# VH-VL binders against p39960r1967to2165: the designs that were tried, part 29

Target 1, 199 residues: p39960r1967to2165
Amino acid sequence: VPLEDVCERENTLIPTIVVKLLEEIELRGLDEVGLYRIPGSIGSINALKNAFDEEGATDNSFTLEDDRWFEVNAIAGCFKMYLRELPDSLFSHAMVNDFTDLAIKYKAHAMVNEEYKRMMNELLQKLPTCYYQTLKRIVFHLNKVHQHVVNNKMDASNLAIVFSMSFINQEDLANSMGSRLGAVQTILQDFIKNPNDYF
Short names: E, the ipSAE of ESMFold2; O, the ipSAE of ESMFold2 at other seeds; V2, 0.75 times the mean of E and O plus 0.25 times the DockQ between their complexes.

## First folded at step 15 (VH-VL; framework fv_disitamab)

Design Z1 (at its last look DockQ between E and O 0.72; V2 from the best seeds 0.00; counts 0 for: pae E 5.6 > 2)
Fold by ESMFold2, look of step 15:
Formats: C-alpha cells, structure tokens, sequence
Structure Z1 (fold): chain C 199 residues (1-199), chain A 121 residues (1-121), chain B 105 residues (1-105)
C-alpha cells in the first residue's frame, strides 16, 4: 500500500504501525546487541505482522505489550519488513534520483559540505508531508540507536548500510555495485549522525 | 557479474587448521553478508554462520561456533573461514554464499564453487 | 528451531515423468521457503523462492506450491539434465531439508 494512502486513511502524518513499532523498540530495544542486524524468528515476525493487520488496523487500543511480542528483534524485523514492502521509498519515486545525484556529487568531492547540506535541505522541503514526517521519525529513531552504540554495537555507519536497501528501487537493486546504493548510505549516515542539520 | 571464488581443495591431518578464502567481485563487498555452508560427503547442506563484512560482526550456528572462525578483509574483498582442530568428520565441501539483501530472511542467490577439505591420517 | 522434513529421500524416474517432492516444516513458516537443485560436484542452484516464485532462467517445468507447513516442488516432465539432488530451505535459521535425490532410469 502507498504511504500517502495509509496516512490519508488513518488521518495521520506518520503510519500508525511505524509509530507503534519504533516506540516499542525505543522503550526496550535500544541496548539490544546487534539490533537491526540479528534476526528475530520469522514465526514471531509473521505473527506480529498478522496481528497488526487484523487487530491493529481496526482496534486503536492494540498494543505491543503482550507476551507474544517478547522478542525485540522480531519487532525490529517487522519494522524492516514494513519498509522493504513499501511500493515507494521514503525519498519518493519522483525524487529519489535527485537525492542520490546530490550525494554522488558530494562523494566525488564535487561540492563542499555546506553546499551539500543546503541543497539537501531544499530537496527535503519538496517531499510530500507524510514522506518527510515519516522519514524524520525514522531518522531520529536511528539517531537514538546510534547514541546507544556502546551497548548495541550499531553505529550510524552500520545502520546506514542495513537500511540503504529499503531506499533503493528495483533497477538499482539489480545493479549490485550501483553508485546509487553508496549514495543512499552516505545520505542516511549523515542524517543519522546529524539529524538536526536536516530536520 | 557477481562472483564468489573460493580457494582450492586442501588435504589436512587431524589436529591441523585450514583457512578457506572467498573472494567476491561484481558487487559492494561491505553491503551484503557472507554465509558459509558445510556439505559432508554424501550428506545434505548445513548452515554454519555469517559475517557482516562492514565491521566483521559474526553469527554462528551453535554446532559450529567452537570449530569455525569467520573473518573478512575489506581491503581485498575477501571473506575467510578457518577450521581448527580438524577431525575426520570435518571432511566436507565448504561453500560461501550470499543473500540478495543484507537481510536475514532470504534465499541464497550466489554461491562459491565450493572447497573440499579432506582430513585423513 | 524449525525442523524441515523432506520426502522422499530418493526417487527413480524416467524422462517425461512427473516428479513430486515434499517438504514439511515443524511450524508455520508462511511462504518463506526456497528450493535448490544441486548436481554432483557443483554448488546448489536456486530454483524457487518464497515457496512458488520461479527464479529467472529456471525452466517452467519446475513449480512450487504450498504455504504454512506443507510445501511441494514439482517437475512436470522430467528431463535428462534434471538428475540432481533437491533441497528445501526455510529462511529463519537457514535450515535445509535432508534432500531428495532424483535418479534417471
């Protein structure tokens, strides 16, 4: 389902599933060693996804406070799966190449950091509101995960690599060495380290 | 073209060590995890563990955690698996393999050609 | 962990035969299962992923079906090059089935 349609249906700026999953991870998962890198069981992830699809979409009292959801890595896995299954990335189909072209120039030393940040902020302002707000929520979440790196062993660089596959279209996925993958990693790493520069 | 090229066959005596290499090309080494799979003669496939080459984070099948040590060298785009204290039951073909994503719930889309390790007196 | 029971362990069949191989999981794995073909002395080759999706370049005589706990690989008309061992694999702990050797008579 497109992100815009979810936000319109729920009358929200951020999909409810994203908020609930990230809140639970922030509550009890920030110190989990290998968070977002260690798999939760696929049985638990599937059960959580099905419970949300059946209970969470029709019951605003749905909560992750339940013995079924004890495994924080299953909650994290469900969030990663949600992002991977979106039909469009959070950079939007219309703008993903604008974001990645900018980062490619920056990686090639074709512009200074001040200019890169200014132009990146201009691109962010052009995103539809639900894309921008959802991206902002995720980036501040990942910044919190990064701040707990002493315990969880997941710094901004690790997180950028892990999440970059969620921001790449199918053509660039087929190109395993594409400059677009490296560009997304550069963008995400900078967002995660310096969220207040962009959001 | 994505390739995983492994080091050649080895014959070892009991108690020795062996280090198998898996050199990758055609993709970003640090963006994909490398897995290792054992196949004993006449037997099926058994997963051994993986490494995230970006920082050498490893995760092992419990059965192999005292036998295998998986490492990666970003400067040569090469993953390694070292087998220690070799015994005759360690005789097997060892494969490296890649998932299509840095995602732990997927199929293996590319495999190395396999490395036969023979342990005999 | 999730156990994968694969049957039969071997089958002897003629060119043109329909061959069916089954795999049963000890718990619900939805459609998170792959099938591989391995010829002697070679690495495994991916045939089918997500239970029923045919990998690019794989002949259409191969098909997969099932969800939950019971899965089937079917070769609709066996060819001489299909002599191989076939494995199922669930994605969670990367557990493989025991394999099914298909022998051409």
Amino acid sequence: as target 1 above (199 residues)
Amino acid sequence: EVQLVQSGAEVKKPGATVKISCKVSGYSFTSYWIHWVQQAPGKGLEWMGYIDPSDSYTNYNQKFKDKATITADKSTDTAYMELSSLRSEDTAVYFCARLPYSDFWSEFDYWGQGTLVTVSS
Amino acid sequence: DIQMTQSPSSVSASVGDRVTITCRASQDISSWLAWYQQKPGKAPKLLIYDASTLQSGVPSRFSGSGSGTDFTLTISSLQPEDFATYYCQQYDSYTFGGGTKVEIK
Scores: ipSAE 0.202, ipTM 0.674, lowest interface PAE 5.6, mean pLDDT 85
Fold by ESMFold2 at other seeds, look of step 15:
Structure Z1 (fold): chain C 199 residues (1-199), chain A 121 residues (1-121), chain B 105 residues (1-105)
Amino acid sequence: as target 1 above (199 residues)
Amino acid sequence: EVQLVQSGAEVKKPGATVKISCKVSGYSFTSYWIHWVQQAPGKGLEWMGYIDPSDSYTNYNQKFKDKATITADKSTDTAYMELSSLRSEDTAVYFCARLPYSDFWSEFDYWGQGTLVTVSS
Amino acid sequence: DIQMTQSPSSVSASVGDRVTITCRASQDISSWLAWYQQKPGKAPKLLIYDASTLQSGVPSRFSGSGSGTDFTLTISSLQPEDFATYYCQQYDSYTFGGGTKVEIK
């Protein structure tokens, strides 16, 4: 399901499933060793996904503060799978090359940091509102995970790698010989370390 | 072209150690996790664990946590698996493999050719 | 946790035959399952992922079906190069089935 369609159906700026999953991880998962790098069980992930599809559709008071959802890695896994299954990435299909081309130029030392940040902010302003707000929510979440690195062992670089493939489709990955993947990782790492520079 | 090239066969005595290499080419080494899989002679396949090469974070199948040590060297794009206190039951072919994601819940899309380790007295 | 039961353990068939092999999971794994072909002395080769999606470059005579607990790999017309052992594998803990050896009669 496209992101804009979900936000329209729910009358929200950020999909409800994203908000609920991230809130629960922030509540009890930020110090989990290997968060986002240790798998949750497939049974728990499927049960959680089905509960959102069945209970969330008929009960707007649905909560993750339930004994069924004790495993924080299953909640994290459900979130990663949600992003992987989106038909369009959070940079949008229309703009992903604009984002990555900018980062490739910056990595090649073809522009200074202040120019890079200015141009990146211009690109972010062009995103549809639900893409921007969802990306912002995720980036601030990952910044919180990064701030807990002493306990969870997940710094901004690790997180950028883990989430990078949610922002580039397989066609662009095959055509770029890896340069666009590295560009996405550079963008995400900077967002995660310095979210207030962009959001 | 994505390739995972492993070190050659090893013959060891019980109690020894062996270190198997898995050299990667054709993609960004730090962007994908490397998994290891055991296949005993005439038997099926068994997952052993993985490493995130970006910072050498590892996680192991509990069965192998006291047997295997997985490491990575970013300067040579090479992952390693060391097997300690070898016993005859450790005789197997050991594969390195990659997922299409830096994550789990997916298939192995690329495999190394395998390294036979034989433990005999 | 999740046990994979693969059957038959072996099958002897002629070129052109339809070959069907199955995997049963001990609990619902949705479509989170892959099929591999392994020839003697070689690494496994991915055939089917996500239960039914054919990997690029794999001949169309291979197909996968199923969801939940029961999964099937079908070779519609067996060829001489299809002599191999076939494995199913679920993604949760990477548990493999015991394998099915396909032998040309």
Scores: ipSAE 0.353, ipTM 0.728, lowest interface PAE 4.3, mean pLDDT 86
ESMFold2 (binder alone), look of step 15: mean pLDDT 90; pTM 0.913

Design Z2 (at its last look DockQ between E and O 0.74; V2 from the best seeds 0.00; counts 0 for: pae O 6.9 > 2)
Fold by ESMFold2, look of step 15:
Structure Z2 (fold): chain C 199 residues (1-199), chain A 121 residues (1-121), chain B 105 residues (1-105)
Amino acid sequence: as target 1 above (199 residues)
Amino acid sequence: EVQLVQSGAEVKKPGATVKISCKVSGYSFTSYWIHWVQQAPGKGLEWMGYIDPSDSYTNYNQKFKDKATITADKSTDTAYMELSSLRSEDTAVYFCARLPYSDFWSEFDYWGQGTLVTVSS
Amino acid sequence: DIQMTQSPSSVSASVGDRVTITCRASQDISSYLAWYQQKPGKAPKLLIYDASTLQSGVPSRFSGSGSGTDFTLTISSLQPEDFATYYCQQYDTWTFGGGTKVEIK
């Protein structure tokens, strides 16, 4: 389902499933070694997805504080799978090249950091509200994960790599020499390290 | 063009050590995991472990954790697997294979050509 | 660990035959299963991923089906280049099936 349709249907700025998954990871998963890098069991992930579809749709008190959801890596996996299954990335199909072209120019030393941040902020302000707010929520979440790096071993660089495939589709990846993937990683790493510069 | 090129065949005596290389090209080395797979003569495929080349994080099949050591060199875009205390049952073809880092519920999309290690009795 | 049981271990068939290979997982793996073809002396080649999606460049005579615990690879009309060994693989812990050798009769 498109992100805009979910947010409109729920009358929210961020999909409810995203908020609930991230809140649970923030509650009990930030010190999990290899968070987002160690796979949860497929069975647990599918059970969680089904519970959101069946219980979350009809019960506003649905919570992840349940013995069924003890496996933090399954909760993290469910979140990552949700992002992968979105029909459009959080940079949007219309704007993903604008984001990546800017980062490619910056990586090539063709602009200074202040100009890069100014132009990146301009692009972020052009996103639809639900894209922007969902991206913001995710970036601040990943910043929290990054801050727990000593225990979880997942710094901003690792997290940027893990989530980069969620922001570039296979067609764009095949049409570049990997430069757009590297650009996404640069953008995400900077967002995760310095969220207040952008959000 | 994505390529994984492995080092050549090795013949070793029992008790020796061998180090197999897997040099990648055509993509960003640190954006994908490298897995290792054993295939003994006339046998099927068996997963051994992987490395995340970005920070050298490794995970091993328990069967191989005392046998294999997986490493990566970012400066040469090369992954390595070292097999220690070789025995005749370690005679096999060893493959490296690529997995997308961001999608750990995925298939191996590219494979090295394989390296035959023969341990003479 | 998730165990993968592949059947049959071998098949003798002629060009033009329909060949069916099955793979059973010890636990529900949803659709997270791949099929590989391996010819002697070569690395495995990906045929099918996510249980039923054909890899780019793979002939349409190959098809995959199933979800949960039971999966099937079908070759609708066997060609001379299809004589090989076929493996299933689950993505949760990367366990392979035992393989199915498709031989000339």
Scores: ipSAE 0.192, ipTM 0.678, lowest interface PAE 5.6, mean pLDDT 86
Fold by ESMFold2 at other seeds, look of step 15:
Structure Z2 (fold): chain C 199 residues (1-199), chain A 121 residues (1-121), chain B 105 residues (1-105)
Amino acid sequence: as target 1 above (199 residues)
Amino acid sequence: EVQLVQSGAEVKKPGATVKISCKVSGYSFTSYWIHWVQQAPGKGLEWMGYIDPSDSYTNYNQKFKDKATITADKSTDTAYMELSSLRSEDTAVYFCARLPYSDFWSEFDYWGQGTLVTVSS
Amino acid sequence: DIQMTQSPSSVSASVGDRVTITCRASQDISSYLAWYQQKPGKAPKLLIYDASTLQSGVPSRFSGSGSGTDFTLTISSLQPEDFATYYCQQYDTWTFGGGTKVEIK
């Protein structure tokens, strides 16, 4: 379902599934070697997704404090699968080119860093509230993962690569000859390293 | 546009070492993982391992963990796989392949042409 | 480890025939499965990803279906260039099916 419809249905700014998955990863997964880069089993990921659909829909007390969810990489995988299955990216289809065009200009040295950050902040303020708040929550989560790089081996650049496909359609990637993928990676790496500059 | 070009065929004796190269072009080397796949004569395809070229993080199929060593050179946009202590059952074609995502829920969209390694006494 | 059982191991067919190849996973892999075509002396070529999505440039006579554990590749009308070996692959641990050789009858 669209992100806006989930947030409207739940009367939340961030989908409940996102909050619960990220909280659990932050509680017990930040030091997992290769977090977001080593796969959880698809069977465990599907079981967790089905539990959210079945138990979460009928029981507000649903929690990840259960022996079924011992594998932190399955929890991380469920989050990545959720992002992959969104019909619209967190930059929104309407605005993804605005974000990436700005980063392309910055990479081409057509603007200074101060101007880039100012214009990026202006674009972020134009996002619908649920897109902005969900993106903010994710960026601060990834910053926490980055802070644990000595143990988990996942720095901001690795995380930017891993999550970049969540922000650009593969069809659009082929049409752009790959320049927009590099732009997304630049944006995400900067967000993850410097979240307080943007959020 | 996107190309993965492997080094040429090798003939080796048992106990030798071989190093296969996979040079990429047409995309950012550090943005995609490189996987290696074995195809023994008359057999199917078997995954061997991968490397994330951005920081040289590697992961191996347990079967090949003590046989293969995967590396990357960012300055030449080239991945390598070294096979040690070669035996006759290591005779195979070895492919490098690109993963379009930096995770495991993706297909191999571009492949190298393959490198035949023949191990004979 | 997820086993991929591919059937049949070979099929003899004529140009114009409909060819069906099946692949069964030992556990639920959702739709995270690809199909490849390989001709002798060549690298595999991606045909279908995510179980049913055609790769760009692949003819529409190729189609994929299935989810969970049971998957099918169909060639609706076999062409001379389609005589090859076909492999499925699951994305969780990257295991391949044993392959299906499509041969001229």
Scores: ipSAE 0.089, ipTM 0.651, lowest interface PAE 6.9, mean pLDDT 86
ESMFold2 (binder alone), look of step 15: mean pLDDT 91; pTM 0.913

Design Z3 (at its last look DockQ between E and O 0.88; V2 from the best seeds 0.00; counts 0 for: pae O 3.3 > 2)
Fold by ESMFold2 at other seeds, look of step 15:
Structure Z3 (fold): chain C 199 residues (1-199), chain A 121 residues (1-121), chain B 105 residues (1-105)
Amino acid sequence: as target 1 above (199 residues)
Amino acid sequence: EVQLVQSGAEVKKPGATVKISCKVSGYSFTSYWIHWVQQAPGKGLEWMGYIDPSDSYTNYNQKFKDKATITADKSTDTAYMELSSLRSEDTAVYFCARLPYSDFWSEFDYWGQGTLVTVSS
Amino acid sequence: DIQMTQSPSSVSASVGDRVTITCRASQDIRNYLAWYQQKPGKAPKLLIYDASTLQSGVPSRFSGSGSGTDFTLTISSLQPEDFATYYCQQYDSYTFGGGTKVEIK
């Protein structure tokens, strides 16, 4: 299901499943060693996703305070699975080259930092509203995870690496020989370290 | 072009140690995890573990946890796997491989050419 | 850990034959499965990822299907260069099937 269709159907700016998963991780998962890098059980992840599809679709009071959801890494895995299964990545197929070209030029010293930030903000404003708001929520979440790096061992660079799949799809990677993946990771690292510069 | 180039074949005695290299080119070494896969003669493929070269985080298949040590050198864009206390059953071809993403749910898109390790007295 | 059962272990076939290889996972792995081709003395080559998506540059006679626990690789019309060993692999814990050797009849 496209992200815009979910937000329209729910009358929200951010999908409810994203909000509930991120809130739970922020409540009890920020100090989990290897958060987002250590796999949760795929059986538990499938069960949680099915519960959202069945119970969450009919009950706004659906909560993750249940003995079934004790594994923090399964909750984190469910969030990553949700992002992976979106029809389009968070930079969108239409804009991923615009984002990555900008980062490549900046790293090659073809523009000044102030110009890079201005143009990046222009690109962000072109995203559909629910993509922008969902991205903003994710970036501030990952900033919180980064702030807990002493305990969880996941700094901004680690997080940028393990979330890159959510921002560029396999088809776009196949045509780039990997240079655009590195650009995505550089963009995400900067977002996570300096969210107020962009959001 | 993306390349993973492994060190050459090795012949070792039981009890010895071998260190296999996997030098990458054509992409950012720290952006991708490097995995290792064993293939014994006439047998199938078995995953051994991986390393995140950005901070040297490793994860191992339990079967190989006491046999293999995976490391990375960011200055030479090279991953290594050391096999210790070699026995005849360690005779195999060893591959390094890469995912298109550094995440759990991805396929191996590029492979090294393989390194044959023969353990014989 | 997720067990991958691949069958058959070998197939004897002629050029032009339709070849079907199956792989079964011990639990639901969604579509998180790849198929590889390996020729003697060579590294495996990716054919299909996400159960059914053809890798760039792979001939369209290769196709994959299935989800959950049961998966199939099909070669619609076997060519001389297709004689090789084929492996499935699940992504969650990186276990491979036992392989299927496709031989000249």
Scores: ipSAE 0.535, ipTM 0.816, lowest interface PAE 2.7, mean pLDDT 88
Fold by ESMFold2, look of step 16:
Structure Z3 (fold): chain C 199 residues (1-199), chain A 121 residues (1-121), chain B 105 residues (1-105)
Amino acid sequence: as target 1 above (199 residues)
Amino acid sequence: EVQLVQSGAEVKKPGATVKISCKVSGYSFTSYWIHWVQQAPGKGLEWMGYIDPSDSYTNYNQKFKDKATITADKSTDTAYMELSSLRSEDTAVYFCARLPYSDFWSEFDYWGQGTLVTVSS
Amino acid sequence: DIQMTQSPSSVSASVGDRVTITCRASQDIRNYLAWYQQKPGKAPKLLIYDASTLQSGVPSRFSGSGSGTDFTLTISSLQPEDFATYYCQQYDSYTFGGGTKVEIK
C-alpha cells in the first residue's frame, strides 16, 4: 500500500504500525547486540504482521506488550519488512536521483558542508508531508540506536548500510553502476549523526 | 564491473588448515556483505556464513561455526575464509558471494569463481 | 531453519521444450526467494529474485512465480545454453533447494 494512502486512511502523518513498532524497539531494544543486523524468526515476524492486520486495524488499544512479542529482533524485523514492502522508496522514486546527485557532488569536494546542508534541506522540503514526517521519525529513531552503540554495536555507519534498501531499489542500483548506493549511505549516516541539522 | 576473484585450488591432508581469499573490485568493499557457500562434489549448495567488512561482524551457520573463520581486510578489499582441522568430508568447492544490499532478505547477485579444496590422506 | 524442497531432481528435455521447476518452503517466506543457474565447473548465476523479478541481462524466456510456500521457475522455450542445474534459495536463513538438473534428452 502507498504511504500516502495509509496516512490518509488513518488520518495520521506517520503510519500507525511504524509508530508502534519504533516505540517498542525504543522501549526495550536499544541495547540489543546487532539490532537491525540480526534477523528475528520469520514465524514470529509473520505472526506480528498478521496481528497488526487483524487486531491493530480495529483496536486503538492494541499494544506490543504481550508475551507473544518477547523477541525484540522479530519486532525490528517486522519494521524492516514493512519498509521493504512499501511500493515506493523513502526518498520517493521521483526524487531519489536529486538526493543522490547532491551527495555525489559533495563527496567529490565540489561544495562545502554548509552549502550541502542547505541544498539537502531544500530537497527535504519538497517531499510530500507523509514522506517527510515518516523519514523524520525513522531518522530520530536511528539516532537513538546510534547513541546506544557501546551496547548494541550498531553505529550510524552500520545503520546507514543496513537501511539502504529502503531508499533505492535494485533496478536503480544496476543503472547507477554502484555510485548511488554509496551516496545513499553517506546521506543516511549524516542524517543519523546530525538529525537536527535536517529535521 | 563487479568482480569477486578467489584464490586457487588447494590440496591438503587431514588435520591441516586452509585459508581461501576473495578479492573484490568494481564496488566499495565495505558497502556489501560477503557470504561463503560450500558445494561438495556432486552436491548442492550450502550456506556457511557472512561478514560485514565495515566492522568485521560475522554470522555463521551453526554447522560450520567450529570449522570456518571468516575475516576481512579493508586495506586490500579482500575477504578470507579459514577452514581448520580439515577432514575428507570438507572436500568441496567454496564460493564467496555478494548481496545487492548489506542486509538480510536478499539474494546473491555476484559470485566468486570458486575454490576447490581437496582433503586426502 | 527453513527447509526447501525442490522438484524434480532432474528433467530430460529437448531444445524448444517448456520446463517447469518447483520449490516448496517449510514456512511462509513471502516472496523472499531467488533462482540460480549453475553450469558444470562454474559459479551459480542469479536469474530471478523476489520470486518473480528477472535479473538484468537474463533472457525473458525465464520467469518465476509464487509466494508464501510454493514457487515455480519456468523456461518457456529451452535453448542449448539452458542445460544446467537450477537452484532456488530462500533469503531468511539462506537455505538452497536440492537442485534440478536440466539435461539433453
Scores: ipSAE 0.486, ipTM 0.799, lowest interface PAE 3.3, mean pLDDT 88
ESMFold2, look of step 15: ipSAE 0.279; ipTM 0.712
ESMFold2 (binder alone), look of step 15: mean pLDDT 91; pTM 0.913
ESMFold2 (binder alone), look of step 16: mean pLDDT 90; pTM 0.911
ESMFold2 at other seeds, look of step 16: ipSAE 0.479; ipTM 0.796

Design Z4 (at its last look DockQ between E and O 0.80; V2 from the best seeds 0.00; counts 0 for: pae E 3.3 > 2)
Fold by ESMFold2 at other seeds, look of step 16:
Structure Z4 (fold): chain C 199 residues (1-199), chain A 121 residues (1-121), chain B 105 residues (1-105)
Amino acid sequence: as target 1 above (199 residues)
Amino acid sequence: EVQLVQSGAEVKKPGATVKISCKVSGYSFTSYWIHWVQQAPGKGLEWMGWIDPSDSYTNYNQKFKDKATITADKSTDTAYMELSSLRSEDTAVYFCARLPYSDFWSEFDYWGQGTLVTVSS
Amino acid sequence: DIQMTQSPSSVSASVGDRVTITCRASQDISSYLAWYQQKPGKAPKLLIYDASTLQSGVPSRFSGSGSGTDFTLTISSLQPEDFATYYCQQYDSYTFGGGTKVEIK
């Protein structure tokens, strides 16, 4: 289901599943060594996904405080799988080239930092509200993960690489196996290190 | 074109150390994890571990944790695997391989050609 | 971790034959399974990923099916270049099946 349709159906700014998964990771997972890099078991991830699809659909009070969900890496894996399964990525197919072209120009030293930040903020304001608010929630979450790097070993650079696939779509991935992916990583790293500059 | 090119075959004596290289080209070295796989003579394939070349973080199959050391050199786009205290049981072909996605459980889409390590006295 | 039981261990077949190879996981792995072909002295080559998706450039005579614990690779009409060893592999801990050697009669 498209992100906007979920937000409209729930009358929310951010999908409820995203909020529940991120809140649980923030509650008990920020110090997990290799968070988002070391996977949880596929069986546990699928069991959690199925529970959201079946139990979450029939009970708004569905909670992750259950012995089935003890493994933080399974919760993190479920979140990554949710992002990968969205029909449109968080930069959207319509705008991904706008974001990446800006970052490529900046990486080539053809733009000063102040201009880059101004233009990036203009692009962010053009995103549909649900995309913007969901992206904001994720970026501040990843900033919290980055702040715990002493314990979890996941700094902004590592997180940017791990999440880069979730921010471009399949067509653009197939067409830009180098510079576009690198551009996404540059954008995400800056967002994660400096979220208040953009959100 | 994505390529993983490994160093050549090696013959070693028991107790020696060997270091196998895997040089990549055609993609961003730091964006993808490099895995290592052992194939003993006439046997199947066994996963050994991976490295994230961006910061050299490693994850090992417990069986190989005390035998193998995986490293990466970003300046040459090359991953390495060092095998220590070689025994005849370590005689095998060793492959490096890549996943199509660094952040998800996936198949190996690109493989090195393999490096035969022979341990004999 | 997850055991992968592959059968048969070998099969003797002629060009044109239909060949089936099975792989069973010790627990539910959904569709997170790949099939590889390996010829002597060569690296494995990816044929099928996600249980049933054909890799680009692989002939359509290869197909995969299954989900959960039971998976099948099928070669609908065996060709001379298909004599090789075939492996399944699950993604969770990257364990491989024991292999199936497809040999000429």
Scores: ipSAE 0.434, ipTM 0.778, lowest interface PAE 3.2, mean pLDDT 87
Fold by ESMFold2, look of step 16:
Structure Z4 (fold): chain C 199 residues (1-199), chain A 121 residues (1-121), chain B 105 residues (1-105)
Amino acid sequence: as target 1 above (199 residues)
Amino acid sequence: EVQLVQSGAEVKKPGATVKISCKVSGYSFTSYWIHWVQQAPGKGLEWMGWIDPSDSYTNYNQKFKDKATITADKSTDTAYMELSSLRSEDTAVYFCARLPYSDFWSEFDYWGQGTLVTVSS
Amino acid sequence: DIQMTQSPSSVSASVGDRVTITCRASQDISSYLAWYQQKPGKAPKLLIYDASTLQSGVPSRFSGSGSGTDFTLTISSLQPEDFATYYCQQYDSYTFGGGTKVEIK
């Protein structure tokens, strides 16, 4: 389902599933070795997804504090699967080329860092509110993961590579694989290292 | 065009070491994991492990952890698998392969041509 | 690990026949399963991913179906180039089925 429809249905700025998954990872998963890189089991990931669908994130009785959800990598995998299954990436289909073209130009040394940040902030402000707020929540989460690199072995560059594939729609990946994938990685790495410059 | 090109066949004696290469082209080497798969003669396929070439982080099938060492060289876009203490049961074709989504469990969309390693006296 | 049971181990068929190969997973894997074709002396070739999606360049006579634990590869009208060994593979720990050799009757 589209992100806008979820946020409108829930009357939220960020999908409840995203908030609950990220909060649980922040509570007990930030030191997990290979977090977001080592896949959780398919069975556990699907069970968690089905639990959210059936019980809902707004059900007062539902909690991730259950021994069914002991595997942090399954919680992380469920979050990555949620992003992969969105019909539109968080940069939106309408704007993904604007974001990636800007980063390609920056990587080619065709603009200075201050201009890049200014134009990136302009693009971010054009996103629908739920896209912006969800992206912001994710970026600050990944910054926390980056800060725990001593234990989890996942720095900002690792996270940017891993998450770049979750941010690109399958159609966009097929049409522009080399340059656009690298551009998304550049954007995400900068966001993760310097979230306050953008959010 | 995405290609994974492996080094040629090897004949080794028991106890020796072999290092198989897998050179990639047509995509960003550091953006995708490289997996290794064993196929003994006349047998099926068995997954051995993967490497994230961006920082050389590895994950192994426990069956092969004491046998195989997977490495990567970013300067040449080449992954390697070293097999140590070779035994006759290590005689197999070894494939490198890639996933389209390195951060997920997925299918292998591109394969190397395979490298036959023969262990005989 | 998730175990994959592939059957039959072999099938003898004639050109034009409909061939059906099955895989069963030991637990629910949704649609996260691929099918490969391997000819002698060659690397496996991806045919179908996510249970039912044809890989680019694969003939439409190949189809995949199933979800959960039971999966099927179908060749609607066997061609001479289709005599090969077929493998299923679940994505979790990259476990392959035992293979099905499709050979001439």
Scores: ipSAE 0.433, ipTM 0.774, lowest interface PAE 3.3, mean pLDDT 87
ESMFold2, look of step 15: ipSAE 0.419; ipTM 0.768
ESMFold2 (binder alone), look of step 15: mean pLDDT 91; pTM 0.912
ESMFold2 at other seeds, look of step 15: ipSAE 0.418; ipTM 0.765
ESMFold2 (binder alone), look of step 16: mean pLDDT 90; pTM 0.910

